# Designs tried in a protein design chat: VH-VL binders against p53630. Part 20

Target 1, 237 residues: p53630
Amino acid sequence: MNSKSQQQEQQPIVFVTGTDTDVGKTFVSTLLVHKWKAAYWKPVQTGIESDQGDSETLKNFKIAASTWQPPIFTPTYALQKPLSPLQAMEYEPNVDIRLLDFVVPEEWSAENPLVVEGAGGVCVPITRKLEITTDLIKHLIETSGHPVYVVVVARSGLGTLNHTLLTWNHLCDNGLRSHLFGVILNGEPNEGNVQALKKFGVNIMAQVAQCTTAHDQDMELHELPSVESLMTQQDVE

## First folded at step 6 (VH-VL; framework fv_guselkumab)

Design m35
Fold by ESMFold2-Fast, scan of step 6:
Structure m35 (fold): chain C 237 residues (1-237), chain A 120 residues (1-120), chain B 111 residues (1-111)
Amino acid sequence: as target 1 above (237 residues)
Amino acid sequence: EVQLVQSGAEVKKPGESLKISCKGSGYSFTSYWIGWVRQMPGKGLEWMGIIYPGDDDTRYSPSFQGQVTISADKSISTAYLQWSSLKASDTAMYYCARLGKYDDWYFDLWGQGTLVTVSS
Amino acid sequence: QSVLTQPPSVSGAPGQRVTISCTGSSSNIGAGYDVHWYQQLPGTAPKLLIYGNSNRPSGVPDRFSGSKSGTSASLAITGLQSEDEADYYCQSYDSSLSGSVFGGGTKLTVL
């Protein structure tokens, strides 16, 4: 069936990164997937010897007010050790990750957004050539044929100003300012940190708190902006 | 093409067990939640529970938890509603209904209903 | 046991406008959950009439419209016709029950 539309051609890829490991990237990615009715792709999964991985975590994530289940695409690479991709490859000498290996899944229907979840922060090394998460983002911008935007997940509390500004400025300095949707703060509300980050020119797109119940997750879902409103905001120069 | 077909009417006595069915066709059965809704004679609609056939995740209304069992067999695209011991108060029309794709908690496709009569 | 409150009946003459209300609470409509509407003709299964507060499925005439404000929603039927004589149910999600809730139903009589 020929279902192509103007909206389908404009549907973005949204790359979710974080200021560090354990800031709640998978939780936030899951909320965005359910909010936007998006597909999900984790290009590189590490730590499979000790955990099921983020794709399996997303499959088991139920939101009380949503009966919908997302399309979840298989990781291009799944590595044993809970380390950066570069470090994990030292334990699997037959594996040699290349950026060119990361091709958007052909099963993705561009009728809805694609949420791509990164491994750790922007400077996490992915390849033996020391290419980092930021280089993967640039690769997707250059090769996907779709608009690519970035969401940064950060903790709401102490230390967030330094970590968020370092991450935000790194992305801006790498030519990605026009691709940044904003920062999602995860944790207890901290209005002082929100105001300080806004003063530095950081766009705070939402504030959420990580939770485990389907009901609480549903409440957090309502705090998130629509993908349409974010894309409209980015088109204003 | 896309439809839910329910099993035929049942006449039972109190204390008997019963299992009624709802067969989906024309769509990916494992990709949608299936719900059960009761309508007592002359009364309104009551949600009983839902099941996701892809992983058998089942959620019940508090009023029906422990009163009925909802199950599914994805190999034949069929959902079930079961009673271990029927009561006269179980006399009702029972509908199965599919929850909408990429949306929130509305029933976009309904079966024709199964009338269950429990009397001595 | 209905969690959402509807009037038990409404009536109108052909060509008139009728409105059916659906009143919830802070755990359902008041919490921001969408309201959906179903039409049940005598002797038939319910049919989806409005979903997501105001959207119409294919085949539903534009005479039917939905709206939502605060803890309440309403279904409006304009240009009332004899074939509109049916029971109408609102439905939403309730966070305290972690599931679907229906209104008690409204019987529409076309005079």
Scores: ipSAE 0.000, ipTM 0.449, lowest interface PAE 13.4, mean pLDDT 85

Design m36
Fold by ESMFold2-Fast, scan of step 6:
Structure m36 (fold): chain C 237 residues (1-237), chain A 120 residues (1-120), chain B 111 residues (1-111)
Amino acid sequence: as target 1 above (237 residues)
Amino acid sequence: EVQLVQSGAEVKKPGESLKISCKGSGYSFTSYWIGWVRQMPGKGLEWMGIIYPGDDDTRYSPSFQGQVTISADKSISTAYLQWSSLKASDTAMYYCARLGKYDDWPFDYWGQGTLVTVSS
Amino acid sequence: QSVLTQPPSVSGAPGQRVTISCTGSSSNIGAGYDVHWYQQLPGTAPKLLIYGNSNRPSGVPDRFSGSKSGTSASLAITGLQSEDEADYYCQSYDSSLSGSVFGGGTKLTVL
């Protein structure tokens, strides 16, 4: 009576970070969640005084090919100001974010991957001790009990070579090379930038364009790799 | 490990109300769609509708919209199919089934079925 | 009414091969949605036999295989055995209905 599953005994956590604040991390996270049938968690949300936040953006996303909706877990912290978590805490002195506060939601059954979306880029300060997004990634690697991988979202156009290389090299220099799935470029196709990044040793996972129609969203899903293929790629020596 | 257990057979008269159940176990109940499928005696499978228990999003086949109500109680991992007024034409086997993830959401696990007989 | 078209019956002798077709339209199989196949033995609930066009769940013999081309899909059964007598259903997603659609079912008789 058993159905064959391509799911592993231990599903991975995939941390989505970006080269900057507005590179399309939420859009890309949403596509990955729907592609992989993953759960979603944004550990710290800022700017709640100004908009609905990224969790609500995922809840409202529709794909023509799918009646499925992802499990979306509540942020551990939600801060008023649209600033880094450290700066936003200056406006809420009663809040003191610590890395130990970030525990994978117990509601996550681990029958599916978990997509974790960061706040801004890798050097964004999270705590009053000046611990950054990279430290949060290391914390999840150390404490989750699951394989943890990293996806970097970058803009496809002008400036991406410098920003992507700085982010990629920062993560490699922090001992995370073996945890990197790759970079997803968001925006108008730019094959020159793709080839240049590849020559520097950056793995380009996919190129996507932000879209608003259910048909276009469905087409973008076909361009993304499966989580199984990415994990297989990481096992190659 | 994954199991869907449905309520027992029902014998009803036209005009009566009915609510049948499907209890999931061995998986995260709120992370999968549950569907209802009708099979009239000697006939094929007909999709009736689905519910996502995590947020109660429900979708109905056009043929069943307004004819039945699908609901779920995530606190007890149970989905329901309900009629306000049964007709003799509702006589059928009713299956619940989980929509799997990956590979375009097949119905990967099925309940044993609930036979509903509507007669005078 | 079934949305996907299957032959009502097929038959074969033990050890032979049969193929069951499933024909859709531009809103389902023709739109690129995967096809799944279910086996229903007499008096039992349906069981997933093939998912995602060609994949077998654990415990399904390699005698069962699936394929898809254009607006149609096929289930092939080789080395027929008496235990294969059952009804077989194809299923896909239909964008115009925003939901699942089934074929009418095919009764397999092993002579």
Scores: ipSAE 0.000, ipTM 0.438, lowest interface PAE 15.2, mean pLDDT 85

Design m37
Fold by ESMFold2-Fast, scan of step 6:
Structure m37 (fold): chain C 237 residues (1-237), chain A 120 residues (1-120), chain B 111 residues (1-111)
Amino acid sequence: as target 1 above (237 residues)
Amino acid sequence: EVQLVQSGAEVKKPGESLKISCKGSGYSFTSYWIGWVRQMPGKGLEWMGIIYPGDDDTRYSPSFQGQVTISADKSISTAYLQWSSLKASDTAMYYCARLGKYDDWAFDYWGQGTLVTVSS
Amino acid sequence: QSVLTQPPSVSGAPGQRVTISCTGSSSNIGAGYDVHWYQQLPGTAPKLLIYGNSNRPSGVPDRFSGSKSGTSASLAITGLQSEDEADYYCQSYDSSLSGSVFGGGTKLTVL
């Protein structure tokens, strides 16, 4: 028996959200996908009239030591306008996003972890019923049949204490504390902010920065924890 | 069914230029790296370089940097290996191979090879 | 030049076990990068035999297994058969070259 087949039953879904838009969620998701040899799914993509989308961005990202290409699953919804899903639907009245439409892709074999990337932050509205990203996370916990964990991506610099604590406390207040792997800070290293967040009980997984060369991206990959290590920290069997 | 089909054998003289091809089919050509590997007669495998056809990003082995040019035409799903001026020491079997499906730097599917003979 | 070291040849009788070693350095196998193995039958292109140290692609018999420890890797072939006569190559990523490195190859003879 090979080790990959034996790991199938314990492979998690990891939902990547952020403290806001443009905090580097796709960059961090790409590093996690390559670090964990995970599959990738972006359930709802907006802004396709003006951008290739996060799935294509991840597909074309270069890391020197990594030439492995992840399974990338098609978004359940792809909307034209670069707005929240709720607002983008105002421009496409025949589209009606419902949480029950978000079913883990049947193409996912579950031999590898699945990284699911959200659209913006935890309070971003997804449906016309004003259901938000946090509601999508809860939906996947309830319906996927797999362990689901959450990674929060935040900026490393000024303003991160407020934004990260608001996001962290929102998730905890919504009953998701036991599902939180931690926070990844994206940007220039800021040890003062790391120590401050730790004093509030926030788990800091890593500090990463988007670099110019494929070799430098490989160094950032090394800074990330293994999925096995994170699951062990959650006392997962 | 994934296939890599290479161009036919070549017999050339020193100083001549040459461009050989590798056509991919049965997969998304722009989604995987393609590499070139040399095998001199009776010798082992040597990595020459790779290309990502989606954006033409190329990487070369230090031994082959400046000696050959790797390129791709994504409109016809074909990768190329080119010499501006062949030497007798270029006599070898040249393989193209796809990488990226199973693991980092694993060459998962190979072309049948193109034999290049350079002699006076 | 080949930067991974393999024995030039190994031999065994049908039904026996043979092991092929692959020794690297701190910039490749020793840095933790995975080892892949290829089988090249006479007159044919190489075929991926083992990837990621120990995994088999579909269609590769379980008689073939791989392992890695420190700066070295090994390919083991059990229940040796005449059709296993081939050249075997190990391969890894090397961080100092930012690219692929191959072993010199091992010729397996079935007696």
Scores: ipSAE 0.554, ipTM 0.803, lowest interface PAE 2.0, mean pLDDT 91

Design m38
Fold by ESMFold2-Fast, scan of step 6:
Structure m38 (fold): chain C 237 residues (1-237), chain A 121 residues (1-121), chain B 111 residues (1-111)
Amino acid sequence: as target 1 above (237 residues)
Amino acid sequence: EVQLVQSGAEVKKPGESLKISCKGSGYSFTSYWIGWVRQMPGKGLEWMGIIYPGDDDTRYSPSFQGQVTISADKSISTAYLQWSSLKASDTAMYYCARLGKYSDDWLFDYWGQGTLVTVSS
Amino acid sequence: QSVLTQPPSVSGAPGQRVTISCTGSSSNIGAGYDVHWYQQLPGTAPKLLIYGNSNRPSGVPDRFSGSKSGTSASLAITGLQSEDEADYYCQSYDSSLSGSVFGGGTKLTVL
């Protein structure tokens, strides 16, 4: 029967945000994409005058045990200046970003998860109406027709307690607690910070170290949880 | 649809150079690895190496490292396998194959028709 | 270097079941890497038959099934038909070689 051969699980959209711009969101997104065999979409890319962009970074990421390459969808907006989307638009007056413009790519087959990478942190402004990354997450929850979850990427070291708690509490205060998979700490292990964040009620879903070799990348993949286990943890009645 | 079309059969003498081709169509050529597989007459399949045309990253089987060169020209969606100096032991069918369609690692999902290379003494 | 071992030949009568084994080592199948299977009809290129241990691509009959346990994998063919006469190859990734390894191939004869 067709219904028996169809995917029984509805595949989620997982939005990857960070506590700041340079916390390793693209590195972590790349690991999640390869761990989950997910598709990737960066809805708005800035800084294309000076950098190849995050989508191109994913295309060039190589893992020793893997020859699989992710479906990578074109950004809805690509802006020249390495600034927030709002500020980048000041240099491109013909561009007017609207939340309604962010429609999940039609090319996504939904056979596997979709990893959506944000631009910077949760309060980064993306529209001239001062709508922020959190508003984009809410927009996708309301309009995508798929479960939407959030992963927060944070640095493991100095300053993470403040930055992670501010980001976590902001998302919770905006009604997104049930959509939070957790925090991934990127960098050298710091068990003191892990324990402190857990005492504040933050869900630490994984710890990863920055790596330079294909072997190191394979090892980091084993540290990450499956998307199914994360969804099971969120399915509470 | 997805298709890999290989160059025609070759008859060569030992010491000669050779470059055979594999043209991909019906998909984003720069988004998939292309592999080369040797099959000696009456023998099994042997992986030779792979290339990612998007950035020309190559990986070779230890048995073929230094014996052949794998390259690609993304402007014409074509991968190449090249010998600088052929040996009689290079007589074989050579297949190209695409990797990775089904989200499974090292999966050869579409195969070319093969190029027969005969190296006569 | 690690090698995937297959029987050189198997045979069966029309309508019968045959199983083709693929034995690996701790650096490939035993390490948890997936096994893929390819069918090569006489005079043709190999064709994907089973991927990711047990999955069938579109167009492959459900008479073909795959399984994996420990350091070994198996391809099962039920309801044998004359058109199933072919060479069958298993394939996996080997961490010691950082690349692909194939089995030696099994020639299936339908008697």
Scores: ipSAE 0.179, ipTM 0.656, lowest interface PAE 4.4, mean pLDDT 89

Design m39
Fold by ESMFold2-Fast, scan of step 6:
Structure m39 (fold): chain C 237 residues (1-237), chain A 122 residues (1-122), chain B 111 residues (1-111)
Amino acid sequence: as target 1 above (237 residues)
Amino acid sequence: EVQLVQSGAEVKKPGESLKISCKGSGYSFTSYWIGWVRQMPGKGLEWMGIIYPGDDDTRYSPSFQGQVTISADKSISTAYLQWSSLKASDTAMYYCARLGKYSYDDWLFDYWGQGTLVTVSS
Amino acid sequence: QSVLTQPPSVSGAPGQRVTISCTGSSSNIGAGYDVHWYQQLPGTAPKLLIYGNSNRPSGVPDRFSGSKSGTSASLAITGLQSEDEADYYCQSYDSSLSGSVFGGGTKLTVL
């Protein structure tokens, strides 16, 4: 294992999870990839029978203010049905996902951060042993040889207090408190929810709104924190 | 660099009022709770209360509710601790400290002021 | 109980290992809330030493480590040095008080 100082000298792996499906994880991951000049990896993709997948979505998303062309690594597993990985495997009996199968892509240059996007929320089951997204995060912490941090994407509106606190508390109770960068709220601004979450000790990294123009995209990139500032904050948080 | 700078030492008589200050710099002052902690001479640390400067939400320890007033002026990034009528038993070192955003309700005091010594004697 | 229990003093010689215990209750450490540790050098303000049971802030030597089990936490100092002579405080959140609780403090003397 590396000392804390040695780990801080390396570029981190940042795992992007969400409070639920459809909270905008891929959109937020796209912004972070372009803000940080990061590489991208989606370890498990489901729903390929009906959708192009998050890797292709990120690849095709145009950020007018960015000249960065992110390295995008192939998913370790790509499953047909638009279900959790565990449920999707019921339709593909030849597939048996194991946590040990998730090895950080060898092609990743650790000179830039790696954004890893999860499937759904922290309790989404990945393996037949009922190992969940949180277990995948722990696996990457133990095996990657790099600092690993977590970003939670949540909706800005109604229901976010409960969903965000449940997700945040779950990660904290699973020993990941020191690995949390914070929460990014996606949607229309909601100052009441921001202040409430902050009072509960949740670190709100940014609020991002729906982007309709190249100008809007540039403004959103300016609102996001640098990876260096987040790592500095983690020294005492 | 995150820094909390407190006002200087005070010598007061019982019954006098007092207001001491804690100025934050190097971070978003309105985005972090500020706490006050008492340390009586030769004794341990006692949490008194906290304030969120962004909306002035204030919470007190049961032992200090009604004994002191905590306030903040976000325009100058300064938190305050105030007594309407000091007692000899208020003689102590008073620290302000920022609550870090580490996790839900774990109340991490990540940065501390240098302390303000308050001496109350007749 | 609203105060975390620490031994009032511990002592050790240079190079030795000392451990400082912190015992809570079901409303704080026993409820799963993390334990933080602060070092107060003579004549100075407390400084964050360990947060979230076992994490070290930048600049804190790896000789300092924390652990937590059940309703108790421990701070371990290995390779004890004279500059470690200080008061050490544990701290957690207490759900019954909706606020912070500190240990009584432990005075470490380096012989």
Scores: ipSAE 0.000, ipTM 0.432, lowest interface PAE 15.8, mean pLDDT 86

Design m40
Fold by ESMFold2-Fast, scan of step 6:
Structure m40 (fold): chain C 237 residues (1-237), chain A 122 residues (1-122), chain B 111 residues (1-111)
Amino acid sequence: as target 1 above (237 residues)
Amino acid sequence: EVQLVQSGAEVKKPGESLKISCKGSGYSFTSYWIGWVRQMPGKGLEWMGIIYPGDDDTRYSPSFQGQVTISADKSISTAYLQWSSLKASDTAMYYCARLGRYGYDDWLFDYWGQGTLVTVSS
Amino acid sequence: QSVLTQPPSVSGAPGQRVTISCTGSSSNIGAGYDVHWYQQLPGTAPKLLIYGNSNRPSGVPDRFSGSKSGTSASLAITGLQSEDEADYYCQSYDSSLSGSVFGGGTKLTVL
């Protein structure tokens, strides 16, 4: 009983990565945060010299008929140049990113899930030791003390089969199959691509379309799965 | 809430071994580097090394590499500084300190232990 | 030896302003690494006073301020008080040592 109550109180960390830059990771993360009433953390933000950053994008997101706002935690690193963290560090000599620097924010009460958003795709280099986003995911699995799951965001249209399969297979080959919730396709619905990905064994969690109104946002939230349903569907080997 | 509590003063003879401790509380011990700093009587602060208790990654100052061993036991939230054979020149106050994370800078000592005085004399 | 250079002592009267300098090299402050300052009261452990060149931890009064320019940093204390009598140390990261370096320390006397 104590073990079961401890498990119920352990909310998951959900790491959102993508098949590339600009596939809509922040948009999808925002929808998941509002769907799950989750907290949000972006461990490494780059490009702050030219962009407000993803945390500010979440703060500015509005949903119809909702007064709730998510806890948004400060990035561990915020770098000036719109480059990979490794390349951005070349321009900032006082910054030396290490995986051990990425500790789940103490401010997270763990009463609801934590959505963690990555920088770019799974092979994006984070540290001078050439550790990549996948290594950061493994670090959080090892050190957080919480269940950690991965959501992959991909574009729905042309090129998604190749990019999604490369990302999915990379994560599986790195021992993360049991941690994968699935893929969310962002863009115009493409049922042919959904069926093709499913035939390759990819779990498609949802399809979401670009929202232009608060009503559209509410509809997309309704179509997203609950975190509980995703955990019950997870592959136990 | 954050506290670092060090072991008591030691009086030793040259050639003896010694292991002093630093116990952390009030924070996630495995999530922060712990550093060791020496202060010889009437002198300034010298960085000796750091350890990350979560994976035992340890880094030494060139001056202290091979002279001391830094270790940690995460099950009891305790870091250690050890000498295999003490010298009279090891007489000093030894501080442990946590490396804080304020903004983007992880090389600052935000909380300090009270110090352990080590006296080595014949 | 100390890698960062500080004056060995400074003095001032109550209510006055004093400034403590910290001079580095191309491998530390000159390379862009931040400077932190510690206060050590007689018989006590050091305490973090300023971090990241100019930021104050909770509980440090605003009469303590830090700045950095080129290869040097400076700690300014305004409205000097008797309880400010202490040793002050600057500290930075040094790329040639891959670790922390401290200044030699400055003893502040309040007259």
Scores: ipSAE 0.000, ipTM 0.404, lowest interface PAE 19.5, mean pLDDT 85

Design m41
Fold by ESMFold2-Fast, scan of step 6:
Structure m41 (fold): chain C 237 residues (1-237), chain A 120 residues (1-120), chain B 111 residues (1-111)
Amino acid sequence: as target 1 above (237 residues)
Amino acid sequence: EVQLVQSGAEVKKPGESLKISCKGSGYSFTSYWIGWVRQMPGKGLEWMGIIYPGDDDTRYSPSFQGQVTISADKSISTAYLQWSSLKASDTAMYYCARLGKYDDWLFDYWGQGTLVTVSS
Amino acid sequence: QSVLTQPPSVSGAPGQRVTISCTGSSSNIGRGYDVHWYQQLPGTAPKLLIYGNSNRPSGVPDRFSGSKSGTSASLAITGLQSEDEADYYCQSYDSSLSGSVFGGGTKLTVL
């Protein structure tokens, strides 16, 4: 194969976090992976005793228009209990998560984006030193050698204004505003909440709804922004 | 090397059942879709359906939905195409093909074909 | 009739250039789905020739090239050789059928 029209360019890492548990973070990550033809990595997975995990969920997601399968890299840590990584470690004495253990998978060719999915929200503790998801994002910015951007997934409905603003402001206060692509709202359309968030200065990059057919999935995928357009937007801010 | 090996030619009568096979080797069988493509004598290619052996997700062409069954046995890296009751119009060459991982609906490796002849 | 339209035949002399068209619609090529091309030599299984509109797999000479514009795609063969005599098929995805669609095939004769 001598032609994919590929250059060895610096492709971004896009870290997907959420405003809460169950906001549809894995579903949105799956759509972005298929839209961008990205690789996927979930650095730390919890709750494996009761759920297959986000990597397996993404692996089993199929879109009618796509027989393409993403490269899915093994979690650095997989923990039994459906708790924060810090709390889950109390049930597994042989595990001691350190930020330096999170090294971008060597198998990633870096010719396509890498979507990295976090465990829960930005303040979820991941180490015994009380380092949180935001600290993991900063670690990847400092150590990966690639541009790192952040996408926040939030519910479209009741409670989203408070949770989204708290998450957005936390990231901005931690010096990450220039790394924020935006918020993706998941759920039933709610234009009142979209307009309110925009008035507070939050960038709403997309709105997505639950899909029931392969055709619906393809339509939703087609409406998502390209990674190139998102990077261009960041360059002018 | 990647290889798809199909079962041998079949001669059947109308109303008989048939199951033909396609064995993959040289790659992770459960990580790629396998498709079936029909070619009637002197005619072009028409896709029949695909299966993902890792979870048995199966999709059929509207023309073949209910006419055939596609299945896979991942323990022996083999995909199957099956008829409950053959018709003379099923006479054709049947190809299996692997779908590529990184390019949508790309038939990147093909089996040698299984000729099915249905006549009374 | 096939969902993707190809001429049934095309011919050329050794050393010449031929092009094979593949015309689709707004539900397939026109929607932006990639076009792949397959070569079928007499008595053999199809073989991948061009993928993703314009990419060549290992072992395919650069005499073969593909392009896509609007609702159509084209396969170009330069420096025709006798061993290029074969049937050529274009293929894409169709959103209205939620599946693969092939062109009717083009028989290339090298005179």
Scores: ipSAE 0.113, ipTM 0.645, lowest interface PAE 5.9, mean pLDDT 89

